# Ledger of designs, part 38: VH-VL binders against DNA-directed RNA polymerase V subunit 5C (NRPE5C)

Target 1, 233 residues: DNA-directed RNA polymerase V subunit 5C (NRPE5C), of Arabidopsis thaliana (Mouse-ear cress) (q9m1h8)
Amino acid sequence: MEETMAEEGCCENVESTFDDGTNCISKTEDTGGIESKRFYLARTTAFEMLRDRGYEVNEAELSLTLSEFRSVFGEKPELERLRICVPLRSDPKKKILVVFMGTEPITVKSVRALHIQISNNVGLHAMILVLQSKMNHFAQKALTTFPFTVETFPIEDLLVNITKHIQQPKIEILNKEEKEQLLRKHALEDKQLPYLQEKDSFVRYYGLKKKQVVKITYSKEPVGDFVTYRCII
Key: E = the ipSAE of ESMFold2; O = the ipSAE of OpenDDE; V2 = 0.75 times the mean of E and O plus 0.25 times the DockQ between their complexes.

## First folded at step 19 (VH-VL; framework fv_ecleralimab)

Design w6 (from t1 with heavy chain T28D; at its last look DockQ between E and O 0.54; V2 from the best seeds 0.66)
Fold by OpenDDE, look of step 20:
Structure w6 (fold): chain C 233 residues (1-233), chain A 121 residues (1-121), chain B 107 residues (1-107)
Amino acid sequence: as target 1 above (233 residues)
Amino acid sequence: EVQLVESGGGLVKPGGSLRLSCAASGFDFSNAWMHWVRQAPGKGLEWVGRIKSKTEGGTTDYAAPVKGRFTISRDDSKNTLYLQMNSLKTEDTAVYYCAREYEWYYAFDIWGQGTLVTVSS
Amino acid sequence: SYELTQPLSVSVALGQTARITCSGDNIGSKSVHWYQQKPGQAPVLVIYDDSDRPSGIPERFSGSNSGNTATLTISRAQAGDEADYYCQVWHYSSDYVFGGGTKLTVL
């Protein structure tokens, strides 16, 4: 009758008074610091996007650090100073304007005011609006009154350059000849290609149009490269 | 204003030659793919041929009925499209339109008013 | 060669809906374009890519494409809609192909 002494292991509740002086560093996240960083990221991505679209972009704008950006524009940048106006490399007479909008709701009045403000800009063939607020339907309709294409980007979509994602496949945009050669070679119709939607972030980044075709190369080691084509719809 | 204006149409004998011109204005002609389309009297539309932009290789394609007889060319410095027609036949009698290809759609968004070519003995 | 077939004529009463068909082998896999041509005038693109409208084309014009048939629909037909209508496609072996055209009469 071996009395198995159940050793009651006294779990000494070591009340480790971790005086977690969690200094709540109230990150007073300097709201100004956050705002300036957002504009820096968005503006940098906008320049990269414009470069990749074939616009002439100064390398100094692409290499600008956050510190330098803050030195130039401050912690609360004036939106008008953030504007980008660059020519198309293939046609220097054609310019694109990037406008950073405020946090206020964008109304028809806002769009009209902008239209008046930019009316003196010669050679504008496109405009990008970087939005910090929602645009109502009437304001969207008012954008169609511009004599050139206006694109809108939520600022959040520009905080990260989608093309710099580590897992991003190699993407090549086919020209019209290359597209046609592809279709002829394979006896394909546009509709028989896999699709990319116009709303796709990649499509929007590159400013691709409906019926353009992209070549996507996936590199999988050790299997090699897989190539697919997609048509913008 | 975006416009295409054809010229050079007229009366020609079978076996003769004629050169049509199409003057473009109001758009980037140099990057446009340009076409000729014809319409025989009281008949439908018939594609004649195209020329690609120089940036896209500047190559030409022709419909089978005109291949070897017709030549499409362009002068981007003059914003002008040409159609050289050789060895003309009576069946080539038509209004000839120049047209711009619409972006990536293989459609024609801009047309000239056309020029009449009559091939008759 | 790839061919497109259209009816020779279609009639519609004023204010009614006209439908013009364009038939081709597996045309639903192609992008279909439509042109309006009035007497003595150049063709005008009225529908591209099956259903898209160029700027300035009334919403009364619409297009659809499925299977072997594309359709141009003209709602609330007006006297000014009386014209010849042509469908058109691109084909990798036949290049640019037009239908034979359809005369629309508004009654």
Scores: ipSAE 0.841, ipTM 0.955, lowest interface PAE 0.6, mean pLDDT 92
Fold by ESMFold2, look of step 19:
Structure w6 (fold): chain C 233 residues (1-233), chain A 121 residues (1-121), chain B 107 residues (1-107)
Amino acid sequence: as target 1 above (233 residues)
Amino acid sequence: EVQLVESGGGLVKPGGSLRLSCAASGFDFSNAWMHWVRQAPGKGLEWVGRIKSKTEGGTTDYAAPVKGRFTISRDDSKNTLYLQMNSLKTEDTAVYYCAREYEWYYAFDIWGQGTLVTVSS
Amino acid sequence: SYELTQPLSVSVALGQTARITCSGDNIGSKSVHWYQQKPGQAPVLVIYDDSDRPSGIPERFSGSNSGNTATLTISRAQAGDEADYYCQVWHYSSDYVFGGGTKLTVL
């Protein structure tokens, strides 16, 4: 391709790295292409998370390719168009909203504006904020004023879906009735179960609350399955 | 605002029956585990019974003194909890509270103001 | 059946620290919850899961639980803290169990 060097300080000279065997190295970086790819990866992971949490997610969203994403949303997606709002499969009146935040610092003003924006969205029972910047202490405190749980994820934590690692154990989440039956069966209280921390990546992925119990199955050939139960703390 | 409001208390003779209601508002009643707790005049709190959410089986459990005489039910379309009390005894005299179980903690985070049941000849 | 024992009464001088105990066999293995009840009013949850405070409960209310004793601690006692206090647990065979209650008097 023909490059013209003039007036501005772009690639005035093209040099190769002889020890690496390269002939030409471009110093340009296309932030639009990187930006759209980051949103695509994070949004796909978010849909997978919501499906795994029990929300009704269209299979087309899970199988969307990067090129299809770019044809719909562009190389610099408009953040409002990226939002996800899906109902819970078990109770379609309950919805979760995923909001992709911009790069500007998140302040109390930003959080209060969001609160007003959603005040007439009937049926919201949870929200996830995908962050590209730091959220100050006052903004974090303001999230507690929402009538439902608000979670935050740095976008970089959503660029890869951690549950797709082939060596991770199988995790099954117990409901309250199943937890109580387990405790009664073994004559136990929840403090007598091994713990799993709230900060654990799998706990955050599934959005688990304190005192929930998970069944973890480790499969090791040839000895077979090992099952343990852990209580979230 | 999250509220529980009991009604239906009153004076009843021993052997009689009474039905209490608890109207719920401001939260997702259908997925809540709901309880009755009573307090005899000048005495402590005593758990009466519980009803689980329908999605988790809708089953009931009762304290021994009331088992077989009291029945807890719920109407999720009306956000209402009920306590049917039969074969009432003088020792059933108490203020009856309805209460919501707090998430996964086996604690009671929301209480009604109570309704007085007096069982006397 | 599982039982919880509380002292009948506790007195505290205004501005001092009150401690209300709840005793039970191996209560340290259980999550202990505490309720405040003023005369003619419904109970109010003030501590859950041993030491956590619901929204709106001042930090001068705290709790601990180990061995056979759980303790509700009220720092800088105020006249408005005068009330009955109940501990409560869940037990796999006895279900929901309350202590007998403790009357806190602020002098």
Scores: ipSAE 0.589, ipTM 0.869, lowest interface PAE 1.5, mean pLDDT 87
ESMFold2 (binder alone), look of step 19: mean pLDDT 94; pTM 0.961
OpenDDE, look of step 19: ipSAE 0.838; ipTM 0.954
ESMFold2, look of step 20: ipSAE 0.569; ipTM 0.863
ESMFold2 (binder alone), look of step 20: mean pLDDT 94; pTM 0.960
ESMFold2, look of step 21: ipSAE 0.552; ipTM 0.855
ESMFold2 (binder alone), look of step 21: mean pLDDT 94; pTM 0.960
OpenDDE, look of step 21: ipSAE 0.839; ipTM 0.954

## First folded at step 20 (VH-VL; framework fv_ecleralimab)

Design x1 (from w6 with heavy chain H35S E103D; at its last look DockQ between E and O 0.54; V2 from the best seeds 0.68)
Fold by OpenDDE, look of step 21:
Structure x1 (fold): chain C 233 residues (1-233), chain A 121 residues (1-121), chain B 107 residues (1-107)
Amino acid sequence: as target 1 above (233 residues)
Amino acid sequence: EVQLVESGGGLVKPGGSLRLSCAASGFDFSNAWMSWVRQAPGKGLEWVGRIKSKTEGGTTDYAAPVKGRFTISRDDSKNTLYLQMNSLKTEDTAVYYCAREYDWYYAFDIWGQGTLVTVSS
Amino acid sequence: SYELTQPLSVSVALGQTARITCSGDNIGSKSVHWYQQKPGQAPVLVIYDDSDRPSGIPERFSGSNSGNTATLTISRAQAGDEADYYCQVWHYSSDYVFGGGTKLTVL
């Protein structure tokens, strides 16, 4: 039983001296410039997310440049003007609202005030809160008083669209039939599939629910495509 | 209000036919997977069959005891589920419930009050 | 065919904890759902996906599932909890399988 000693291939540390001439252009980027850029990125990602969730999104919102954004909303955007309200493509009567919260701590009072503000909105079936501060437990509990599902996203999670990362595998969301066919084909239970947690950034981005199944295709040259399925838990 | 209301139950002779209806309201029926479940008098629950949503193929599955005799169909324009029962047997005597499948869980979250089918000579 | 086994009856004193079992081959790998049925009424989903509660179901109702046995637990039993309870699973052959039901008596 010959112990074939797998030779430790010396991966030579090519110290690529990336002379990141980070010229600390300490340009005092006007705090307003940073804030407007933050909202621009988050809002753009929110539109992309909503599109990918099947909502009707205007292409003009997706193609908006930072300069155009600043021309419309200014360097210190009013949070109410940043709100997004779009219908579901499959059911235009169902709308989702995206609300950008301030930097102040989110309290029960803040949530109640928001509830009053949106009470007149007909057809809201979901809401996304973009948070710039931590929400306490009481405020979180107050979100359950809404007649629809409320999701929360730290604004930091929306500064970059996770789906645009070059190394992202191809992800396909299975419908119920496809899921059932998968389970039947392989004589599997959904609990026997590898899991994705609901808190996963990808799951949250797509708004996936428990027991949904995703098909993940990894392309690895030269080996080819590797397909795996994961169930949301 | 979310509701299912069964109708069409009654007395039928062995070998006879009966058609049950289930009227749905308060939810998106067209995208719902729907089942029939029956309960013989003093007995447990027994799944009869299922119909998937049209958007997901609209296919049907049946329990072995009713396969070839019963047919499930739906009219999404009327928010109505149907159970056509042919070649009825005494063993088919039961309260028949229509039920909605709960999202992705293969559970039934909404039930009708049921309709009684009695197969007797 | 896949089968689920439940005890025919369970008794619990008022205010005590009732436990209703549902046994099946490797049931822990399945999602188990529980229904309450009161006399002359339709079944009501009380637990889904082993342990989750639908809206409106009291916290007194809980579920667990492991190995070959799922359990519905009803804490602080009330007279209104007297009912038939059914466990249910879905099998990969597209069958919905119910247990035989358990009559819960509150004493």
Scores: ipSAE 0.830, ipTM 0.950, lowest interface PAE 0.6, mean pLDDT 92
Fold by ESMFold2, look of step 20:
Structure x1 (fold): chain C 233 residues (1-233), chain A 121 residues (1-121), chain B 107 residues (1-107)
Amino acid sequence: as target 1 above (233 residues)
Amino acid sequence: EVQLVESGGGLVKPGGSLRLSCAASGFDFSNAWMSWVRQAPGKGLEWVGRIKSKTEGGTTDYAAPVKGRFTISRDDSKNTLYLQMNSLKTEDTAVYYCAREYDWYYAFDIWGQGTLVTVSS
Amino acid sequence: SYELTQPLSVSVALGQTARITCSGDNIGSKSVHWYQQKPGQAPVLVIYDDSDRPSGIPERFSGSNSGNTATLTISRAQAGDEADYYCQVWHYSSDYVFGGGTKLTVL
């Protein structure tokens, strides 16, 4: 929360040993400590997500502790310092930018300002906005004017890494050549694969695009592995 | 801004050779799958062949009428696609277009204006 | 080897709806793309993946695909719609296949 409060009510929090207080100092929740923890968790998940998508991510960022995060960024981090920009490992000329948005409502004006601010960042191929506020329909439509794909994630969706909280099957993402060879090998038509929807949390975590194919291997003990292919729609 | 420009067309005798070039600009050529498509005078469109991005193996595929006679190559440092045509026949007479494959769709979203190849004795 | 069949020509009155068909065995299982080609010009993609429009293509252009027939529909036909139209698919054994083309005449 981005505000300070004066004394109201009959409650007291102490930073040292308690002695008999003569007045309650009303404190709302410690927004600084909670806010820095939320950014830490979301930023760590973002780095893990980018690594799993094939971006080159420094291992130090993945192992950063909350204490270390607070030492570098403070209890109320400056949002522009939290940005992440990393290259795609398979094509280092392609970069992705992750932007942590503030708590103010996101409008068409906000989106246009962001577009101008990043217009000189050479090699951007994709962008992720981490949201703390709802984005209205007009602001969402304005994102389509960017020359690359822009994804949005509510910060709440990044507080935990979903791949660590479910037992998941093995996932292999096919490139275009591998998809084509699958179709040729099995004499399949373009639409004969089962679907996986774009809104699926797993699809969004990996940033999969329409028409991409994933190979999913389930381990069924004692029966053995079961393999299925799904096409993103 | 996105542009494909073919060059190298002309008149050639049957049995001769000709090399076409396609200069690309305004997009990431190195990751694009590129095709040649031709159109004989008064006829429809016919796919000639394709080259995949080098990151996906850089392999080529050809239509049956040209297999063994035509070779597609690319130079990513020059953003240029090539078509080497050998053992040319009169039925190879056509306007030759270079085209970019659209994303994952097997469609062609960007076309050049074409270059005319005439094979005549 | 995989073949697509289009009518040679289709006529439509100005302001009326034109429908151009593309027939192929089990074409409904494939993604169908449509190109417009005006005389002396390169083809232009007008529909991809059966029904989607690239940026800059008017809503008057639409498409459908089921069974053995895909259809390009041009509503409120204009003089500028007069052109040749080609359907196209990818096939696992024949690679890229174009239909023979349909000449649309706006009367």
Scores: ipSAE 0.639, ipTM 0.887, lowest interface PAE 1.3, mean pLDDT 86
ESMFold2 (binder alone), look of step 20: mean pLDDT 94; pTM 0.958
OpenDDE, look of step 20: ipSAE 0.829; ipTM 0.952
ESMFold2, look of step 21: ipSAE 0.616; ipTM 0.893
ESMFold2 (binder alone), look of step 21: mean pLDDT 94; pTM 0.958

Design x2 (from w5 with heavy chain A32Y; at its last look DockQ between E and O 0.56; V2 from the best seeds 0.67)
Fold by ESMFold2, look of step 20:
Structure x2 (fold): chain C 233 residues (1-233), chain A 121 residues (1-121), chain B 107 residues (1-107)
Amino acid sequence: as target 1 above (233 residues)
Amino acid sequence: EVQLVESGGGLVKPGGSLRLSCAASGFDFSNYWMSWVRQAPGKGLEWVGRIKSKTEGGTTDYAAPVKGRFTISRDDSKNTLYLQMNSLKTEDTAVYYCAREYDWYYAFDIWGQGTLVTVSS
Amino acid sequence: SYELTQPLSVSVALGQTARITCSGDNIGSKYVHWYQQKPGQAPVLVIYDDSDRPSGIPERFSGSNSGNTATLTISRAQAGDEADYYCQVWHYSSDYVFGGGTKLTVL
């Protein structure tokens, strides 16, 4: 029962000789280094995700380094400047918008403001909200009134790209015609296909909707490639 | 705002031809699979045929009674679906509806008001 | 070819529950959709995927599907529910198949 030295409950910066870490950093006030790194990681993953979904993404955005990001956006990036708007490769008239939300609670007022902002964006067919806080029930309800699909991702889910693990199966998304040909070939209706749940992390990464079908190829030593098909439910 | 409007129905003699049109508005017509569904007077609904979106291959499928006689086409620049009916028979007498397929559900969420085709001597 | 069978007519007292059946071989393995059609009007989708309601369809419309029978249920029947009702599936060889229709009469 020795007396124990209490640990400092606040974070200190990494600079041991520089007097920049004398105060505890609150959630809403940061060194900028942590905040900018989180936005950098999430934004890079978002670009990779959009490329993998078939959007036209500038290669420079995929190879941007943290230091280059900080040179452009600073240590406390302005959220409006972080937005991503890119066209679908197969139909360049269709665009997706990615919006980075702040740390304040997301309210119906915030959602209505977004609705007004996007009213003049010609060709917008989808939107992704990157969240740093919880949405109340009224805000969630308001998202359903948009004329297109709105997805939400907690920023934490975008800090790493889940598809970069080398043992992941190969994923191919069937279009509607390919799905029907699969069903006819096997004498099935779609209710009879094995399911993947809408909440599955790969389903969410690719932005798949109910009824879409993915072809999953596993590499297995005893048999070689094993192919299965799953319908989103 | 979202609507389908058929036109081109009328009276035609057996063996004749008729072309129906369906004007679409309020949605991106080019992304949807579209069907024709008919209903003989006092009878039930009968699927006639379907055309897929161009992105999904643009191919057509037909019910057996009309295969070889009816042709479905689309003009995405005019947001218009067509049904060319040749070698018409009295049993083709019906109200013809155009219908939009509901996403991936194999259901029809939007229907036109229908246009009457009467095949009689 | 795949066939769906419906009763020709069903009667229900005002305020009571109506049940309209749609029978088909192994229909429980297929998604069933239901349409309401009033005289002189186009069909309206009231149920899709066995039990889901499109926007604007009241909760008193519900559906189920199991084995060889799918059922459309209309609780608290109203005079305005009087109509013809059609079930429909997609089949890999017959494509879109409609039932023969059921006339619902609200007494």
Scores: ipSAE 0.671, ipTM 0.901, lowest interface PAE 0.9, mean pLDDT 87
Fold by OpenDDE, look of step 20:
Structure x2 (fold): chain C 233 residues (1-233), chain A 121 residues (1-121), chain B 107 residues (1-107)
Amino acid sequence: as target 1 above (233 residues)
Amino acid sequence: EVQLVESGGGLVKPGGSLRLSCAASGFDFSNYWMSWVRQAPGKGLEWVGRIKSKTEGGTTDYAAPVKGRFTISRDDSKNTLYLQMNSLKTEDTAVYYCAREYDWYYAFDIWGQGTLVTVSS
Amino acid sequence: SYELTQPLSVSVALGQTARITCSGDNIGSKYVHWYQQKPGQAPVLVIYDDSDRPSGIPERFSGSNSGNTATLTISRAQAGDEADYYCQVWHYSSDYVFGGGTKLTVL
């Protein structure tokens, strides 16, 4: 009755100290890199938007790369340097100003300070504020004190050009006569045109106004051109 | 101040002719569509006709009762709207108003005080 | 021809709310404008595009439009609101069309 002593093989657990040097690469989220990229995208979209609205835009501004942008403005751009001021192509005496706002809450004081700062700008007929924070009701009311129209865009709305994601339709704004002819031709009532809401990103991008009618032409090869009309409401 | 002032109203015999004028001031007259609206004594408002801005073709439209007899014209250099009325009838007796069309809305936002046209034998 | 129908007269007590209707086929698909005319005066635009007010028109004046009926509402009626009121639309075949007018009496 040979008691076969089962040799308990001591499996020496070689604790391989995997020095998991989890280099926590603290992704120091290059917060500067993210910020500069954000401004680059927003500013580029703003130039594209202004071009599409009929303003005179330098092609060099539209073709600027992120690297070039960073070379010019740095990783933490000074907001005042990001400003865009361009004339209307049809009337060079009319200029639009784009102002990039900081991350601080926008107050009446901030709006008034801006108003004072731009008061010496001759020929301003419109302004766009690019917002990084929410504007309170009082600040919004203060915008009505400007002698020209002020539009506001959250910076997030400018990070992507909406027109690049949509088959780039040709957009034409009808005059009053053209609108009337359209209604007569199709025996349409005023409210029977398909609508675009004033708050629509497309409407805002093109700066379309309430009651305007736009002709939208979609070119789809091989089918050809499709035309639709939309009224801004 | 934005103002329209009609003139040229008066007494005329049936079959006669009369020319009304409307002087515009206080706004860019050339950019607006303009209408004539009339009101017979003790009656409601009746659209007479319209002229578009020159930039939008300057074409005219008329109400059926006056079509072929009335002509609307404008002189933008004088900021003046005209209504030439020919072959006048007794039923054309009314106060005639010139009115500015509000942009895009087909509403009349500015009215003159009107001028009285009386067609009587 | 396109036609607009208004009541001939409406009466309202001082400080109460007056409602003047304007009826037309599918008028809710149109923009309706309203004019006030006092005796011996020119018409004054009081409501445009169904519900919008020109500058200087009191907030007491409001408009609505749905279905076959547009309504001018005058809240807190004042003696000075006594006037004729006309609705108006544009139609692609009839051009500018006025209602027959409504005489508002403030009692």
Scores: ipSAE 0.731, ipTM 0.936, lowest interface PAE 0.6, mean pLDDT 91
ESMFold2 (binder alone), look of step 20: mean pLDDT 94; pTM 0.962

